VH-VL binders against Vacuolar protein sorting-associated protein 28 homolog 1 (VPS28-1). Designs and how they scored, part 29

Target 1, 209 residues: Vacuolar protein sorting-associated protein 28 homolog 1 (VPS28-1), of Arabidopsis thaliana (Mouse-ear cress) (o65421)
Amino acid sequence: MEVKLWNDKREREMYENFAELYAIIKATEKLEKAYIRDLISPSEYETECQKLIVHFKTLSASLKDMVPNIERFAETYKMDCSAAVYRLVTSGVPATVEHRAAASASTSSSASVVAECVQNFITSMDSLKLNMVAVDQVYPLLSDLSASLNKLSILPPDFEGKIKMKEWLLRLSKMGASDELTEQQARQLHFDLESSYNSFMAALPNAGN
Short names: E, the ipSAE of ESMFold2; O, the ipSAE of OpenDDE; V2, 0.75 times the mean of E and O plus 0.25 times the DockQ between their complexes.

## First folded at step 16 (VH-VL; framework fv_ontamalimab)

Design g3 (from i4 with heavy chain G101N; at its last look DockQ between E and O 0.02; V2 from the best seeds 0.00; counts 0 for: pae O 15.0 > 2, placed apart)
Fold by OpenDDE, look of step 16:
Structure g3 (fold): chain C 209 residues (1-209), chain A 121 residues (1-121), chain B 112 residues (1-112)
Amino acid sequence: as target 1 above (209 residues)
Amino acid sequence: QVQLVQSGAEVKKPGASVKVSCKASGYTFTRYGINWVRQAPGQGLEWMGWISAYEGYTDYAQKVQGRVTMTADTSTSTAYMDLRSLRSDDTAVYYCARDRNFLPYYGMDVWGQGTTVTVSS
Amino acid sequence: DIVMTQTPLSLSVTPGQPASISCKSSQSLLHSDGKTYLYWYLQKPGQPPQLLIYEVSNRFSGVPDRFSGSGSGTDFTLKISRVEAEDVGIYYCMQSIKLPLTFGQGTKVEIK
């Protein structure tokens, strides 16, 4: 027998959204556990995890007024999905991506990572100054920079520099490899890089290389 | 520039094994994965599998599962594909190809020159 | 497995004339991240495949602007505005949204 849980259309929509959010969190938890137990390949995990993360971000954004805190949501419904909460809310990227980002450089020390970030910032900015504005020139540099920034644990996931780099990478990924940034785009990118660099340096109190 | 250079042609008997190498240059080897694709004479392209250069994560096509091992040597920036229990239908040109991005499923952008493997009695 | 179907399988074109190749997938290649994971490769005679187009419509480095890709979901097209002698070879579409990666049968393009 079907049990009616709503009184009107709005309430129905609310419950449907909550159910969807619940399902995403549960699915992510299962996926994380499966990955840890080697029940799924790394590539399959990453693919599925990325899907869930994107879905989560979209849904959570739409529910920001009703569900301002995902942790609270999980607690309220006694979901016991700590791995999912970490993955979706704290990390925001698949475990494989975290590992790859951390291992992309042969340096594991905090100081070395900082140095790497600095180098990648400088390289990216200098490249633009040299009018290297083709997508296939710029994209790898920003990718490296993004990866380096992700290695530094003292930087929060919502660090402005990280966000800007991701946005640019997304934008560039929609362009042809042989396409070139306009002067305006190149200037904006340089500005974003410089701003991000300054913010980065400011976030490193007494932690210099 | 980014380049993949593969080992030379191989002639093997049925039941034997072949190991093809793919040396990468012009980029940070550990950042990108390596795909292996083969092409039988006069036929299309067949994806065999993928390996992450740093972590060593692998995924193989079901058709070659159990007979193939992909490895990566970060010290020499070289990927290897070992195919065992060779059969006549394994006769093909084998290609290594780099992932376009450091994340998987972004396609392949640079290919090796190919390695001809002939399996005949 | 995702099946990739190309049409036609062979095409003979007069130099300077346009060419069009269709590629259909058995399921959508649109990912939740907003990207569509369809690629076009060209294999010239005696050479390895080379990337032409990535993610439906983006030309790879060095690819002439006479090449263009379009489509969405399950239907894709590669167009050559003016075929040249150097464009002879076999064209493959490929999906990378799901393992295993799969290719179309290939379309052989020849010059009349």
Scores: ipSAE 0.000, ipTM 0.495, lowest interface PAE 15.0, mean pLDDT 89
Fold by ESMFold2, look of step 16:
Structure g3 (fold): chain C 209 residues (1-209), chain A 121 residues (1-121), chain B 112 residues (1-112)
Amino acid sequence: as target 1 above (209 residues)
Amino acid sequence: QVQLVQSGAEVKKPGASVKVSCKASGYTFTRYGINWVRQAPGQGLEWMGWISAYEGYTDYAQKVQGRVTMTADTSTSTAYMDLRSLRSDDTAVYYCARDRNFLPYYGMDVWGQGTTVTVSS
Amino acid sequence: DIVMTQTPLSLSVTPGQPASISCKSSQSLLHSDGKTYLYWYLQKPGQPPQLLIYEVSNRFSGVPDRFSGSGSGTDFTLKISRVEAEDVGIYYCMQSIKLPLTFGQGTKVEIK
């Protein structure tokens, strides 16, 4: 009797995504524990945690019909991964980012809005690293980023990121949905995102406490 | 038409084993979980366990833990329940039932016709 | 394990009259996802169980609108607004907030 796990392309993709979901939750739990135990620097933690969050978002979206609730998934498989579930499902950002957002919010703005901005910056940059360069892949990411930046009252209307992202959105709106950014355009967008992110982080107030 | 068709009735002696089959048709077998539920004569429903048809992960009720093995064969779209070391109080109708979703939390929307297992001297 | 308690265990009803079945759980069936994991099944004579109501109050496909479910937390009710001959059988509530899945004892509904 021959075991056949794949009957078509969609079934194969779901199997791979399911296995990756399990692995990402486990890896995130281990990373969270390493961070709490000071076994990894905050910078290294943040980089790795962000990679896991981006990957998780893609997988959970692909699996939402089969696994509508990640907490129930983790419970069913007895994963004992409460820190990972909080990070991936509830928080959506690395602990280091969450702490900076909380410090910022105590001065003038909502921690939730700051966290949203950071999440959108990082998701956009990492999506480009994953070769997501089609207009229908990039436009929603930049639209979400632009919208979140506009919600944050501490940013001036001429903030670099607001201007650059609106220019990119206009450029993308003149392209077809399946068109792809050229290599030069992708490099420039990546640079603009990183520059804007650094300016955004620099604009956040120090905690003072 | 979505359906689950189970193997026929079994008569067994105490200490023997029984393996009940549950063949699925009319849907993608690997996308839904399979529960096993039994009903002793004149009694209510008792959940025995669940299997993921996709990768074979199982969760068993404590009362049958160590005596039951549930498997799934994706090539034939068939789930199996093997109950060993049979006792007279294992006499029951055994049902397979599909959950409405992959995990066993969303209600059992399709049931097999039942397999009567009788354990007697 | 979560204990599910049904009352009454037997109900004899005049055709066309309402019927009401209570189901109580030993702990809350509300999950952090906002859903309440309570289900109702009907087992007609000589048949396997069939799903009637999912997640407290949602009628499953093909279930007549004379069936309704309600409740929250630990206290749930199945109502049949006008009992018909085809409604005879044993009604079970079930929880799936936690494994193992557990059923109530069943309520036998008969026509007078």
Scores: ipSAE 0.465, ipTM 0.805, lowest interface PAE 2.4, mean pLDDT 88
ESMFold2 (binder alone), look of step 16: mean pLDDT 94; pTM 0.963

Design g4 (from i4 with heavy chain Y54L; at its last look DockQ between E and O 0.27; V2 from the best seeds 0.59)
Fold by ESMFold2, look of step 18:
Structure g4 (fold): chain C 209 residues (1-209), chain A 121 residues (1-121), chain B 112 residues (1-112)
Amino acid sequence: as target 1 above (209 residues)
Amino acid sequence: QVQLVQSGAEVKKPGASVKVSCKASGYTFTRYGINWVRQAPGQGLEWMGWISALEGYTDYAQKVQGRVTMTADTSTSTAYMDLRSLRSDDTAVYYCARDRGFLPYYGMDVWGQGTTVTVSS
Amino acid sequence: DIVMTQTPLSLSVTPGQPASISCKSSQSLLHSDGKTYLYWYLQKPGQPPQLLIYEVSNRFSGVPDRFSGSGSGTDFTLKISRVEAEDVGIYYCMQSIKLPLTFGQGTKVEIK
């Protein structure tokens, strides 16, 4: 009578791997909840979360053929571990790392958009000082300015600069392309640009994060 | 030659129990889930539950919850379905069916021949 | 529980002619993993069911190419381009997006 021990060993290892998968998902869920509840420091959380993620990646790769989708595994065993599944499968990094990455992306995008806004304000005001008052000269400048202000998420939707530039764009859209602003209109536009620029600079945060 | 062979027909009185066996051959028994599906005379198919052959974990349909126990014996590659407190509306053909995957979501690719259970007074 | 509704309940088809069976689910069968968990089975007279189509449109091993499945969301169709005598039986759709697994009522296909 002959028994193939590698079949039994493989079966035993598979059973242990499934038990371990269940345990790591549960442990990750508890760790995520402890972090949200301030029961563990961000540094301690990050260290333990990274250990779980590394272990999970090795384990899930080993089980890929039998469990191709971890969400379906969690659903089957009624684990109620949505935070763990997000962390391990969707995110792949600790919440602390995820937040730093998101903050870095926001900071980089905000800085470039702020520079664009400043450039558009200065160009618009300087062009008026040079008596460039034809609609086809002014409209593109204000359009660029309005678009850049709308990109900047730190400004409220009702920021006066956004409102005033939209009002001017509407006025210009009713004029012919070669029409020129009157001296009164040019003075008013320059005042509105200057006022909006001052409000824009006052609205900028000087905080880090 | 992947095959599921079930135990023979049973005639039972109301209140009795029945235990249907499902012997697997030709494949690694623990790699695939086993579903149990029944079909009353002239009726469609009704899922009763599922068992992980590797772990013994089960999920049962609500209609039979509390009256059914599914087990698996990895040493004999045999799954069992024990239905207790039988009543006349349990008269059906009972099938075991292997899922294409480890979990019960991927379709039932191999079916047993069916076991007729008749419950009559 | 997800209700699966098949139409028609019975088909009488001249050999060599096409047949079409509709299956509608009470909820979407699309999972966040991108798969749609809809299956078709054929139960020939006196036999257990056998798998025909998995995940909407994939023919199971040994299934002739005259069988095709289609659909998305909640509406699905099984088509037989040319019905043969061996295709006689009851066709069931089934969902596995969530437990309990549920089947349509069945569509009996007969040859005229």
Scores: ipSAE 0.625, ipTM 0.867, lowest interface PAE 1.4, mean pLDDT 88
Fold by OpenDDE, look of step 18:
Structure g4 (fold): chain C 209 residues (1-209), chain A 121 residues (1-121), chain B 112 residues (1-112)
Amino acid sequence: as target 1 above (209 residues)
Amino acid sequence: QVQLVQSGAEVKKPGASVKVSCKASGYTFTRYGINWVRQAPGQGLEWMGWISALEGYTDYAQKVQGRVTMTADTSTSTAYMDLRSLRSDDTAVYYCARDRGFLPYYGMDVWGQGTTVTVSS
Amino acid sequence: DIVMTQTPLSLSVTPGQPASISCKSSQSLLHSDGKTYLYWYLQKPGQPPQLLIYEVSNRFSGVPDRFSGSGSGTDFTLKISRVEAEDVGIYYCMQSIKLPLTFGQGTKVEIK
């Protein structure tokens, strides 16, 4: 894309965000193709894919009024990035995670819920890694995760992950929307998420962990 | 209020070029695309193309492909349509119209008043 | 290109009576996003077109409630419950499911 001189700061930012969205989609497509062709290890793929997904979610949310539909965006600019669109918009998780989720599920209906849980765990953890520690950023993610975990009947009510998420939500609810977690709080939350995720994966049928 | 104001009528010879301007006001110019639609005398509406005012990306109808250039000047909030190698069948009223969204799929909600272009020998 | 076919091409209506215009597309206008990209425009004499209906059935701002749009897939209808003198003009349907945008032939509505 051509670099343009802009009239004001807002227009420039809009253009930059637009360009970034374009770049994320293209990068994701390239990454998907590389993975399929075994040009990158599964672990490396997963790491990079997660980064792209997190960035995409953040950016697409901010561009919702300008670009309400990513598929239409891709169509308009003839991007020919169907793999990226699927990964970013439909799946929302790396292919490796998607495969693990499918392998761990006994039925199609439960598979979707498992995938949702995995997605919400990963999104929450990665957001913290990106230093998204404002209450209005963290609360929705944990809320979604808590809701997803509750959809899975194989998890008991006293599942540690459920309890921890509820506790965090309660803590966050006592804070202001613009407040931020301290470094210590963020680290603790990440630890709790990771431990909960591991326990969750272990509780799944035919789980690898 | 949101408004598109086009340049005045043009009379051209075959083979000449015409450049029509469309000045936008009342909204953020770069947030919406601009369509160009023409209408020959007594005929229907024909879509010519679309431009994104933000980055200048264009998509033209095949019928005018190679002869048309659409541009947008963000500093003046003005869109331009340049049509070259004019023919008699290019005689029409040319409209600029704002898309309801950033992309060209959401319909045209604001139209210019039209510019009459007459091509005659 | 998607072909849009309107019927009838002309309609003469007594004031106060209803009018109906059909628009058919050569392929479905339903997108994977769940939206149907069909629009209706009115061009009054000596004026540019103006948007009436967007996405099949949504009245644009300022459009009287006597105008209504319906349909799905490839078959669409614009209805005027009670035609008024100010409704005289040419009505166009338009698709935007894909580029190029294409219009119907237009339906001329006149008053008897």
Scores: ipSAE 0.768, ipTM 0.914, lowest interface PAE 0.7, mean pLDDT 93
ESMFold2, look of step 16: ipSAE 0.530; ipTM 0.825
ESMFold2 (binder alone), look of step 16: mean pLDDT 95; pTM 0.964
OpenDDE, look of step 16: ipSAE 0.742; ipTM 0.904
ESMFold2 (binder alone), look of step 18: mean pLDDT 95; pTM 0.965

Design g5 (from i4 with heavy chain E55N; at its last look DockQ between E and O 0.25; V2 from the best seeds 0.00; counts 0 for: pae E 3.3 > 2)
Fold by OpenDDE, look of step 16:
Structure g5 (fold): chain C 209 residues (1-209), chain A 121 residues (1-121), chain B 112 residues (1-112)
Amino acid sequence: as target 1 above (209 residues)
Amino acid sequence: QVQLVQSGAEVKKPGASVKVSCKASGYTFTRYGINWVRQAPGQGLEWMGWISAYNGYTDYAQKVQGRVTMTADTSTSTAYMDLRSLRSDDTAVYYCARDRGFLPYYGMDVWGQGTTVTVSS
Amino acid sequence: DIVMTQTPLSLSVTPGQPASISCKSSQSLLHSDGKTYLYWYLQKPGQPPQLLIYEVSNRFSGVPDRFSGSGSGTDFTLKISRVEAEDVGIYYCMQSIKLPLTFGQGTKVEIK
């Protein structure tokens, strides 16, 4: 975004803050996507996200006269940063904090989250059975599965299924979108999915007691 | 006082281009966007597009997309609308209008006097 | 694009009598921020449009009290309590909930 030069210091500062706001929204979107893709640890994510949120709150307050609505701002400039807008405007806290809060309220162990996990496991396994082994096919599925598993508070952070999915996502992220898993890789992934699914299902009955 | 003063009437042939100017005064030019609205003879109002006077960002209506270019000169506080490949149905009065806000959603509170553009063979 | 439909398209009013213009949008003009992005303009003969009402019911600076706006969602009304000779012109509703901005067809108000 173009930055204009002004003689008035106050005006210049205000417009610089505008540019910073734009940057923060973009940065937050990138961070949210990285977190969902398990490209960053929860602790690192939380730290960086909190910094962005604090900075956002300061900037948004200073720009309240020019930018009274952040959604309208994002719409105007076609930023396509829905995750960022949600995080900064709606939630106001890092996803990790949001999940912890939900867990404390016993909402993160809801039947809906369990159903989501089951669905994502099935979808991932079925896709492999259908020989959908391209990185751009597999990555989104595993990403969704990883995200859904992270929503379920009854699963510990060191749950084997979570670890395996993160490892696979990391591996896939180093590959090209058009690359394909080898037969051996696909078999291993399917095995890991199946074992994770079984462990997941075994954990469910014990969580409610 | 806040004012928008537009350039004079234009007569063009089909296929030609026209550039209309809109000189702003009485306010901080970069804090408000400029809209362009046209009105064919005896017809209603048609929004053509919007430009941020701050960063030059533009959004055009689909009907004129590809044929229109809006620009803003902060040094002279002047907005420009260039319309190319003119045809007879482009004959209209063209208005520049200031948006009430920094973004294009808050209505237009100050209007230019209008510029008549006639396209005839 | 959002379609704005005004009714009637023409209105002849006796001075001192009230007038009412309807504007309907093809989709809701209520935004998540709680604002409804509906505007009314008056274009007097030989002049550019001028803002009358912003955000459904707020009179713009200098607009007489006889003008009032109301409505919600997709249905809006502009009312003139006592029409005066200076009120002659074409009235337009406009939405800005999303781009492109779109206007109604206009309602021509004349004096009998």
Scores: ipSAE 0.724, ipTM 0.894, lowest interface PAE 0.8, mean pLDDT 92
Fold by ESMFold2, look of step 16:
Structure g5 (fold): chain C 209 residues (1-209), chain A 121 residues (1-121), chain B 112 residues (1-112)
Amino acid sequence: as target 1 above (209 residues)
Amino acid sequence: QVQLVQSGAEVKKPGASVKVSCKASGYTFTRYGINWVRQAPGQGLEWMGWISAYNGYTDYAQKVQGRVTMTADTSTSTAYMDLRSLRSDDTAVYYCARDRGFLPYYGMDVWGQGTTVTVSS
Amino acid sequence: DIVMTQTPLSLSVTPGQPASISCKSSQSLLHSDGKTYLYWYLQKPGQPPQLLIYEVSNRFSGVPDRFSGSGSGTDFTLKISRVEAEDVGIYYCMQSIKLPLTFGQGTKVEIK
């Protein structure tokens, strides 16, 4: 048997991540119940729910080999967190965003396209936080994001995210598949993704219902 | 080498209890769940339950619910199955088996050698 | 509980000839992740069971390629392309789509 420092670090992080996964699911369930009971404003709810969703996506990605199905995790441990599982796994967006997407679908595009855009933004930003900076890791993510943004007709043709993602795709296409973004490039891409995501969310109609 | 080594055969009278041990080696004990499966003489396999080696959480088959307790000792990398109020139809070979995953859904890739429990009066 | 039904319950096979074992489940074993949670085990004489096939068709480490699994939904098949003396024993299918885990009744394979 050979013990490596890297293996020890990964094991310790795995145990911490399981406890954090349990905590995120429980916290999301409580937040969902507070929102339904009008104990928290839609704005506060949306902000906190988005934080939980971001943390969940990073955590579930790092635990994918050990916990490939979150619903089975929750069922096995009898967590009774069906609202959280729906929010984190099935929907992937806060209830307020989901409602606005449904309203938007009745006027411009389907709710599934808005949810696809949100998922692609989150996946792209989270991959950079995990230091997935090789061209063959990044290019498909930005390509998916760019394609989903182009499907959504409520966005103007000069929407910042469409322009910036096309520029990044061009830059990446000139690089080798195993080439990596520099730290400066990764920081700039992360900033461009966050800026575009914030602009995208602001372009959604108000959640009147 | 990944191994599960079980305690030796036991002969018991009806109404007694038996505790079978399952010592794990060659892998990180807390990363994988342990299933318990029994096989009556000349019969097929019957799942009895599962325990998380991480936190001791258990799920038991309904047929043995209330008579079985499964535990895990992380300091010794040993799982235990305690079956109480024994009946003659509990006569079987009892196996521990490691699940390929943290949860009990991914197949049992390593099996103990089995522990024969005979219940007769 | 999900009932797993194997046929035949016994096979007598001339060495070098193929063998085929069917397993039917009372409910679909297909999960929303696109995987099907069906497993095959072999219990050789005097030994504990050993994993042969996981998730319908994937051979476990060290399992010869003469073993193959197939099927979907509720109907599954294990095939041995050319039976060898070391393949004798009892074959079990198992589902893990939900607890309790359940096994087929077993298929005894022997050499004639």
Scores: ipSAE 0.273, ipTM 0.636, lowest interface PAE 3.3, mean pLDDT 87
ESMFold2 (binder alone), look of step 16: mean pLDDT 95; pTM 0.964

